# Ledger of designs, part 34: VH-VL binders against Soluble guanylate cyclase 89Da (Gyc89Da)

Target 1, 197 residues: Soluble guanylate cyclase 89Da (Gyc89Da), of Drosophila melanogaster (Fruit fly) (q9veu6r1to197)
Amino acid sequence: MYGMLYESVQHYVQEEYGVDIWRKVCHIIDCKHNSFKTHQIYPDKLMPDIAEALSACTGESFDFCMNFFGRCFVRFFSNFGYDKMIRSTGRYFCDFLQSIDNIHLIMRFTYPKMKSPSMQLTNMDDNGAVILYRSSRTGMSKYLIGQMTEVAREFYGLEIKAYVIESQNDISGGTAGPIKLTDGPLTVIVKYRLDFD
Short names: E, the ipSAE of ESMFold2; O, the ipSAE of OpenDDE; V2, 0.75 times the mean of E and O plus 0.25 times the DockQ between their complexes.

## First folded at step 22 (VH-VL; framework fv_gimsilumab)

Design f6 (from c2 with heavy chain V99T; at its last read DockQ between E and O 0.90; V2 from the best seeds 0.81)
Fold by OpenDDE, fold request of step 24:
Structure f6 (fold): chain C 197 residues (1-197), chain A 119 residues (1-119), chain B 107 residues (1-107)
Amino acid sequence: as target 1 above (197 residues)
Amino acid sequence: EVQLVESGGGLVQPGGSLRLSCAASGFTFSSYWMHWLRQVPGKGPVWVSRIYSSGKRTNYADSVRGRFTISRDNANNTLFLQMNSLRADDTALYFCARTYKGHWYFDYWGQGTPVTVSS
Amino acid sequence: EIVLTQSPVTLSVSPGERVTLSCRASQSVDSYLAWYQQKLGQGPRLLIYKASTRATDIPARFSGSGSETEFTLTISSLQSEDFAVYYCLQYDFWPYTFGQGTKLEIK
């Protein structure tokens, strides 16, 4: 994954938990990177390793940490000037959900090596929506929940509850438990239910 | 002067409930993480629960998860601990303590309120 | 969880004496160790944090040293008000854990 994702994690971990926590996390995972380069590719495994280390230091669950990282990305992404991209997708949150693949296509011009997932809105009703996520990466289910939740809140003033209802080829099983982010040979399929509160 | 004053302790039967309070003064309460710890006589303190500044995020020790609920009222500078399904091994002196964001150690403690669970 | 072992369990000393208390961790806690003083009928009081930094309004006679697994609290000249139980705390890994304490009593 690109360094931009890790920059967001570092920034907000330090902001929320303090610089000592980040130092401890880096020490635990033996990370020699003092900073992440935005356009440099880093191993996908670093993300869950950071989450595990953060959990060990703070007492937060692994899933909470991964969710938090997803939120970090959205916040960081917005401050980087990409907020216009999100807002251009439409007036409603569902418009954004339908446009995620297009957003990734646009981003690929700047990040040509990004491995973007497929996002499909399969159902929509008055109370929420169902989306289908496909990716070659495992362990990103809680990360995506954080992203979607933060986008809903920050850009659409919407508080949503997002949860996994089905999961295939993901070691997390779609609910709780340790997650390992890797480029797997199998396609990960995760179905989410989003309730609009 | 920073002050933390616990109250609400007492004698209860197993399976009973108790609500502890901690009144804070002398500092900006809403800027600090708050904790409950407990101590058995002759032993070191044991962490029980944490609540972040906003009150939206909480953590619990495994021994009390599902039975205890920590909450806070920032407008009234008060910390709470709702204790349900109390057991004999919950008997202890209960302290409230504060942590400044990013420091992670406990810098001030109350005097404690005793909780006794016995038949 | 990380286990902190304090020694000695009890120490009988006289005012004016130099006192050295030990805290050993079952694994490295870097420098994320704190020392607390607890007098009878009172809550713990923070003395030292980050192994060697003295807390606000703590007398200069208290000092902390050590790193990784071995830590020491030193009272250069014991005062009458220093008779209490002393605890070490590690806050490197969750859950945070305390030592069993060292009791300073008057000789």
Scores: ipSAE 0.891, ipTM 0.959, lowest interface PAE 0.5, mean pLDDT 94
Fold by ESMFold2, last read:
Structure f6 (fold): chain C 197 residues (1-197), chain A 119 residues (1-119), chain B 107 residues (1-107)
Amino acid sequence: as target 1 above (197 residues)
Amino acid sequence: EVQLVESGGGLVQPGGSLRLSCAASGFTFSSYWMHWLRQVPGKGPVWVSRIYSSGKRTNYADSVRGRFTISRDNANNTLFLQMNSLRADDTALYFCARTYKGHWYFDYWGQGTPVTVSS
Amino acid sequence: EIVLTQSPVTLSVSPGERVTLSCRASQSVDSYLAWYQQKLGQGPRLLIYKASTRATDIPARFSGSGSETEFTLTISSLQSEDFAVYYCLQYDFWPYTFGQGTKLEIK
């Protein structure tokens, strides 16, 4: 993942939990980085490792920490013109949901090595929506829920309840992926329900 | 002058309920995380519950999760602990305490309110 | 869960004496250790945090030292108001835990 994701985590962990908590986390995971470089690629495993360490220091659950990190990303970049980009998708949150893959294409002008997931809006009704997520990354279900919840709240004034209704090849963060019995890549597939409030 | 004053303690039977209050004054209540801790005579305090400054996020010790509910009223500078399904091992002196956001140590405590759970 | 063991359990001393109290952690807590004073009928009072930093309005006769697993609270020239029970707290790893206490009593 790009350093900007980890910058967002560091920033909001320090702001919400304190600088000493961030120092403890870095000690636990043996992280040598004083700061993250926005455009540098860092290991994907760092995200769940930070969540596990934060959980150990604060008593918050691992899943809550991953959700929080998803919200951190959205909060970190909400003021850099992303308002205009997101609102250009349309007036409603579902317009954004239908446009997520296109938003990722736009972001790749600035972040050409971004590995964006596929996000497909499959159902929409008066009470919510269903999206189908596909990615090569495991353990991101709670992180993505955090991102979607924060986008809804920040850009649309909408409180949503997001949860997983089906998943394949996904794991909790901080653990190895499924054991491969044959050669071949694993694709993570998650179906999310978003209930609008 | 900082003050934290607990109230609402007393004698209650097992399975009963009790609501503790903590009145805060002399500081900006909404800038602090608030906690309940409890202490059995002759032993050190034990953490019970935490509520962050906005009141939106709470945490509980495993021994009380599902039975106790922490809440706060920032308009009236008051912290609460609703204690349900009380058991004999909940008997203790209960303190409210504050933590400056991000510090994680308790920098001020009330005098405590006793809770006794017995037949 | 990190266990803090304080020694001595009870110490009988006279005013004016130098007092040293110990707190040992079952595993490293870095410098995230605090000291509290508790008098009968009162809540704990924060003395020291981060192993060695004196809290606001705490007299200079209180000092803390140590790191990792071994920590010490020192009271130079004990005053009559200092007779109390003293507790250490580790706040490095959840759950945060207190020691069992050291009672300072008048000889």
Scores: ipSAE 0.681, ipTM 0.876, lowest interface PAE 1.4, mean pLDDT 87
ESMFold2, look of step 22: ipSAE 0.626; ipTM 0.851
ESMFold2 (binder alone), look of step 22: mean pLDDT 92; pTM 0.929
OpenDDE, look of step 22: ipSAE 0.741; ipTM 0.895
ESMFold2, look of step 23: ipSAE 0.607; ipTM 0.845
ESMFold2 (binder alone), look of step 23: mean pLDDT 92; pTM 0.934
OpenDDE, look of step 23: ipSAE 0.798; ipTM 0.919
ESMFold2, fold request of step 24: ipSAE 0.672, 0.584, 0.635; ipTM 0.869, 0.833, 0.858
ESMFold2 (binder alone), fold request of step 24: mean pLDDT 92, 92, 92; pTM 0.930, 0.919, 0.933
OpenDDE, fold request of step 24: ipSAE 0.889, 0.889; ipTM 0.959, 0.959
ESMFold2, last read: ipSAE 0.647, 0.674; ipTM 0.862, 0.874
ESMFold2 (binder alone), last read: mean pLDDT 92, 92, 92; pTM 0.932, 0.932, 0.933
OpenDDE, last read: ipSAE 0.889, 0.885, 0.884; ipTM 0.959, 0.958, 0.957

## First folded at step 23 (VH-VL; framework fv_gimsilumab)

Design j1 (from f6 with heavy chain T58I; at its last look DockQ between E and O 0.84; V2 from the best seeds 0.69)
Fold by ESMFold2, look of step 23:
Structure j1 (fold): chain C 197 residues (1-197), chain A 119 residues (1-119), chain B 107 residues (1-107)
Amino acid sequence: as target 1 above (197 residues)
Amino acid sequence: EVQLVESGGGLVQPGGSLRLSCAASGFTFSSYWMHWLRQVPGKGPVWVSRIYSSGKRINYADSVRGRFTISRDNANNTLFLQMNSLRADDTALYFCARTYKGHWYFDYWGQGTPVTVSS
Amino acid sequence: EIVLTQSPVTLSVSPGERVTLSCRASQSVDSYLAWYQQKLGQGPRLLIYKASTRATDIPARFSGSGSETEFTLTISSLQSEDFAVYYCLQYDFWPYTFGQGTKLEIK
């Protein structure tokens, strides 16, 4: 993952829990980084490792920490001007939902090594929507829910409830899929229900 | 000066309920995380519950989860603990305490309110 | 969870004496240890945090030292108001835990 993601985590962990908590987290995970470089690639495993360490220091659940990290990234958007990109998809939250894959494609201009999930709006009704998520990364369900909830609130003034309807090949521990010399990575498939108020 | 004053303790039978209150004054209540702790004579205090500044995030010790509910009223500078399904081993002196955001130690405590659960 | 063991359990001393109280952790807590004083009928009072930093309005006769698993609280010249029970708290790893206490009583 790009350093931008980890910059958002560091910033908001320090803001919400204090600088001492961040120092404890870095000690637990044996992290040598004092700061993250926005465009540098860091190991994917670092995100769930930070969540596990933060959980151990604060008593918050691993799932809450991952959700929080998703919210951190959305709050961080304004530091990089990406809020304008999101608003360009349309006036309503459903416009954003239909355009997520296009947003990731546009972001590849700035982040050419980005590995983005596929996120497809598959159903919409009077009270909400269904999103089909496909990725090579496991354990990101709560992170995604955090992102979607925060986008709805911050950019559209909409309170939503998001939850997993079904999933395949996903794990809550956030570790990468199997490493094999002859087979490709497992594909994580998650179906989300978003209820609008 | 900073004051935290607990009230609402008393004698109750097993299975009963009590509601504890903590009246806060002398500081900006909404800037602090609030906690309940309890203490049995001859032992150190034990953490019971935490509620963050906004009142939206809450954590409980496993021994009380599902039976106790912490809440806060930032407009009236008051912390609450609703205790249901009380057991004999909930008998203790109950304290409210505060933590400044980002500091993880308790910097001020009330005087405590006793809770006794027995037949 | 991390167990804090305080010693001695009870210490009988006279005013004016120098007093040293111990707190041992079952695993490292770095420097995230606090000390509290509790008098009969009162709530705990924060004395020391981060192993050695005095809290606001705490007299200079109180000092803390140590790291990792071994910590001490020292009262350089005991005053009559210092007879109380003293507790250590670790706040490195959740759940945060207190020691069982050391009672300072008049000889």
Scores: ipSAE 0.585, ipTM 0.838, lowest interface PAE 1.8, mean pLDDT 87
Fold by OpenDDE, look of step 23:
Structure j1 (fold): chain C 197 residues (1-197), chain A 119 residues (1-119), chain B 107 residues (1-107)
Amino acid sequence: as target 1 above (197 residues)
Amino acid sequence: EVQLVESGGGLVQPGGSLRLSCAASGFTFSSYWMHWLRQVPGKGPVWVSRIYSSGKRINYADSVRGRFTISRDNANNTLFLQMNSLRADDTALYFCARTYKGHWYFDYWGQGTPVTVSS
Amino acid sequence: EIVLTQSPVTLSVSPGERVTLSCRASQSVDSYLAWYQQKLGQGPRLLIYKASTRATDIPARFSGSGSETEFTLTISSLQSEDFAVYYCLQYDFWPYTFGQGTKLEIK
């Protein structure tokens, strides 16, 4: 994953928990990076390792930490002009949800090595929506919840409830469901329920 | 002067409930994380629960999760601990304590309120 | 969880004496150790944090030292008001844990 994601984590972990906690986290995971370069690629495993270390230091659950990291990303990105991109997707949160893949396509011009997930809005009703998440990465399901929640709150003034209803091939847990694997390489598939007005 | 004053302790039967309060003064209550700890006579304190400044994030010790509920009223500078389904091993002196963001240690404690669970 | 072992359990001393209390951690806690004083009928009072930093309004006779697994609280000249129970706290890893305490009593 690109360093921009880790920059956001470092920034807000320090802000929320203090610089000492971040130092401890880095020590625990033997991270030699004193800073992250925005366009540099770092190991994907670094993210859950940071979450685990943060959990050990703060008492927060692993899932909370991953969720927090997702929120960190959105907050961090908002300060770099990407808020316009998000708002351009549409007036409603559902418009954003339907446009996530397009956002990632645009982002690839700046981040050509980005391995973005597939997001599909499969259902919509008066009380919310169902999203189907597909990715080659594991352990990011709670991270995504944080992202969606924060986007809803910050850009659309919505307080949403997001949770995993089905999950396959994801190490971060969730509820097992009848999702069938497609032919080809194993892909993480997570189905989310989003409740909102 | 920083002051924390606990109240609400007493004698209760197993399975009973108590609600503890901690009145804070002398500092900006809403800027601090608040905790409940408890201490059995002759032993060291044991952490019970934490609530962050906004009240949105909460943590519990495993021994009290599902039974105790921590909350705060920042407008009235008061911390609460609702204790349900009390057990004999919950018997202790209960303290409220504060932690400033980023410091992580407890810098001020109250005098404590005693809770006795006995048939 | 990290276990903190304090020694001695009880120490009988006279006013004016130099007192040294020990706190040993089952694993490294870096410098994230605090010392508390608790008098009878009172809540704990913070003495030292970050292993060696005195808290606000703590007399200079109190000092802390150590790192990793071995820590010491020293009272250079014991005063009559210093008879109490002293606890160490590690706040490096969750859950936070206290030692069992050292009781200072008058000889």
Scores: ipSAE 0.705, ipTM 0.883, lowest interface PAE 0.7, mean pLDDT 93
ESMFold2 (binder alone), look of step 23: mean pLDDT 92; pTM 0.932

Design j2 (from f6 with heavy chain S31K S54D; at its last fold request DockQ between E and O 0.94; V2 from the best seeds 0.82)
Fold by OpenDDE, fold request of step 24:
Structure j2 (fold): chain C 197 residues (1-197), chain A 119 residues (1-119), chain B 107 residues (1-107)
Amino acid sequence: as target 1 above (197 residues)
Amino acid sequence: EVQLVESGGGLVQPGGSLRLSCAASGFTFSKYWMHWLRQVPGKGPVWVSRIYSDGKRTNYADSVRGRFTISRDNANNTLFLQMNSLRADDTALYFCARTYKGHWYFDYWGQGTPVTVSS
Amino acid sequence: EIVLTQSPVTLSVSPGERVTLSCRASQSVDSYLAWYQQKLGQGPRLLIYKASTRATDIPARFSGSGSETEFTLTISSLQSEDFAVYYCLQYDFWPYTFGQGTKLEIK
C-alpha cells in the first residue's frame, strides 16, 4: 500500500494518543521508517502490525484500531484536497458509494500501482444500503467500515452504522480478532449492510 | 486545587447493583480521561475501567466487562460507575483517577469509596 | 500481563536515612514507569513518571531512575511524612499493572 495511508495513521495516532504512543508502536514493530513517503509502496502487513501494536499499548481492540485507521485516511485525504473529488460524486451518500470504483480509477493516475478493490452497491432502501466488496487483500473489512463511516459523517452529515453480514476468504469478516493483511491469488468477498440513522 | 471525591459505596448482596459517583473540581473535567480503579486491602491498585473525554469511548477490564458501565457527565463534572451482577470478588476500595490526554499515567486520585459484596 | 515485583516488601527506617526502593518488571517497559505514594486512608499520590521525572509539587528528595526492567525510587533523606506504602506502575503495555507495594515504617 502507498505511504499516504501510513502517513494518515501516523498523523492521527499521534494526535489522538500522543507522540509517545507512536514511538512505542514503532518500537514494537521494529519500524525502520522514520517517516512515510506519500508515493512509496510499503508492505500491506505493516498496517495490521501497527494496529496490533496500538492495541497492545492502548487497550483498544484490534478491530477498533483498524476502523480508526480507515477514518484517519478519510480525514487525511481531505487535507490533500481530495474532498472535491468526493463531493463531485453526487449530493447523496449513495451517489458516492456508486462512484467509489470511478474514484479509484481517477486516483490511479496519481497512484499507478494502487490495488483498488471493487465496490458495488447491490441494494438500496429507505433505511440503508448493501455494499459488495471484492479485493485480493485480506483483513481490510474494519478499515473499510471506518472509511465509509467517516465519509458519511464528514461529507454528507450522515451517521451510519456499518457491519459485515457476509464474508468469504477473510478471517476478520464479521468477527473480532487479529487479522493479517496479505496479497494473494484469493478473492476476498465481503458484504456490508449500511444503516442510515 | 484538583479534587476527586468518590461516593456511593456500601454493602450489597451478591447479584446486587450499586452506582458509584465521582465529583471532580479544580480542573477542566472534559479535557481529561477518567478511570475507575479498585484496591483490596494490602494489595496494589487494579485498573477497572476508562472513559475518554468525549464520553463515548470506554474500556473495561475483563473481570468486569458486561457487568460494569462507566459514564460521565461533563456538564456537571461527574464520573459514574454502574455496577451490576456484583460478586464477592468485587469487594474493594474504589477510586476515580484522571489522566491527561497523551500522558497515560494517573496523575490524581480520589480518597476512594468502599464496596462490600457479601451475603 | 506485565508483572511488577517490588522490594523489599517492608522497610523499617528512621527519619533522615537514605531509602532505596526497587521495582522489577517481568519484561521491558522502556521508561514508562511511575511511582506512587499512598498514605493510610488516602488515595495514591503521583511522585514520579517516565521513570525519572518528578511530578508537580513533589519534594526534591524524591528521585526515580532506571529503564527497561529495573527501576529505583530514592528518598535522599526520609521525613516523618514519608512513612507510607509506595507502588510502581507500568504504563507501557495494556493492561497497566501495579506492583504489590513497599511499606515504609518507622524503625
Scores: ipSAE 0.889, ipTM 0.958, lowest interface PAE 0.5, mean pLDDT 94
Fold by ESMFold2, fold request of step 24:
Structure j2 (fold): chain C 197 residues (1-197), chain A 119 residues (1-119), chain B 107 residues (1-107)
Amino acid sequence: as target 1 above (197 residues)
Amino acid sequence: EVQLVESGGGLVQPGGSLRLSCAASGFTFSKYWMHWLRQVPGKGPVWVSRIYSDGKRTNYADSVRGRFTISRDNANNTLFLQMNSLRADDTALYFCARTYKGHWYFDYWGQGTPVTVSS
Amino acid sequence: EIVLTQSPVTLSVSPGERVTLSCRASQSVDSYLAWYQQKLGQGPRLLIYKASTRATDIPARFSGSGSETEFTLTISSLQSEDFAVYYCLQYDFWPYTFGQGTKLEIK
């Protein structure tokens, strides 16, 4: 994953839990640098490793930490002006949901090695939506739920409940877990229900 | 002058309930994380529960999860612990304590309020 | 959980003496070790954090040292108000834990 993702985690871990917590986390994962380079690729396993370390230092659950990291990334957008890109997709949260794959395509001009999932709005009704997610990565459910929840809140003033309806080829447990890049095409398939409050 | 004052302790029967309070003064209460700890005579303190500054995120020791509820009132500078389904092994002196955000050690404690659970 | 073992459990000592108290951790806690003083009828008072940093308004006669698994609290010249129970706390890994205490009492 690109350093930008890890920059967001470092920033909000330090803000929410303190600089000493981040130092402890770095010691546990044997990370010898103090900052991530936005455009550099780092191992995917680093994200769940940081979540495990943060859990061990603070007592928060692994699932909470992964959800928190998803929220960190969205909050980090405002520092880079990406909030304008999200708002340009339309007036309603479902406009954003329909635009996610196009947003990823646009981001590839800046991050050409980005391995983005496919996220397709398959159903929409008065009370919510269904998203079909396809990826080469396992273990992303809590992180994505964190991202979608934070976008809805921050940009649309909408409270949502997001949960997994169905999953295929994800890790055992299906909703959360370590992130691994599978060897092959987009074989991880997850169906999310988003309930709008 | 920083001050934390616990109250609400007493004698209760097993299965009973008790509500502890901690009145805070001399500092900006809403900037601090708050905790309850308890201590059995002859032993060191043991952490019971934590509530973050905004009053929404909470954590509990396994021994009390589902039975105790921590809460805070930032407008009145007060911390609470609702204790339900009390057991004999909940008998202890209960302290409130504060941590500055990001520090993780307890820098000020109250005097404690005793809780005794017995028939 | 990380167990902290304090020694001695009780120490009888006279004012003016130099006192050292020991805290041993069951695994490394780096430097994330604090020391507390507790007098009868009172809550604990923070003396030292981060193994060796004195808290605000703590007299210079209190000092902490050590790292990883071995830590000491030293009182360079014991005053009459220093008779109390002393506890160490590790705050490196959750759950954070206290030692069982060392009671300093007058000889």
Scores: ipSAE 0.658, ipTM 0.864, lowest interface PAE 1.5, mean pLDDT 88
ESMFold2, look of step 23: ipSAE 0.651; ipTM 0.861
ESMFold2 (binder alone), look of step 23: mean pLDDT 92; pTM 0.928
OpenDDE, look of step 23: ipSAE 0.799; ipTM 0.918
ESMFold2, fold request of step 24: ipSAE 0.613, 0.645; ipTM 0.851, 0.861
ESMFold2 (binder alone), fold request of step 24: mean pLDDT 92, 92, 92; pTM 0.931, 0.928, 0.928
OpenDDE, fold request of step 24: ipSAE 0.887, 0.889; ipTM 0.958, 0.958

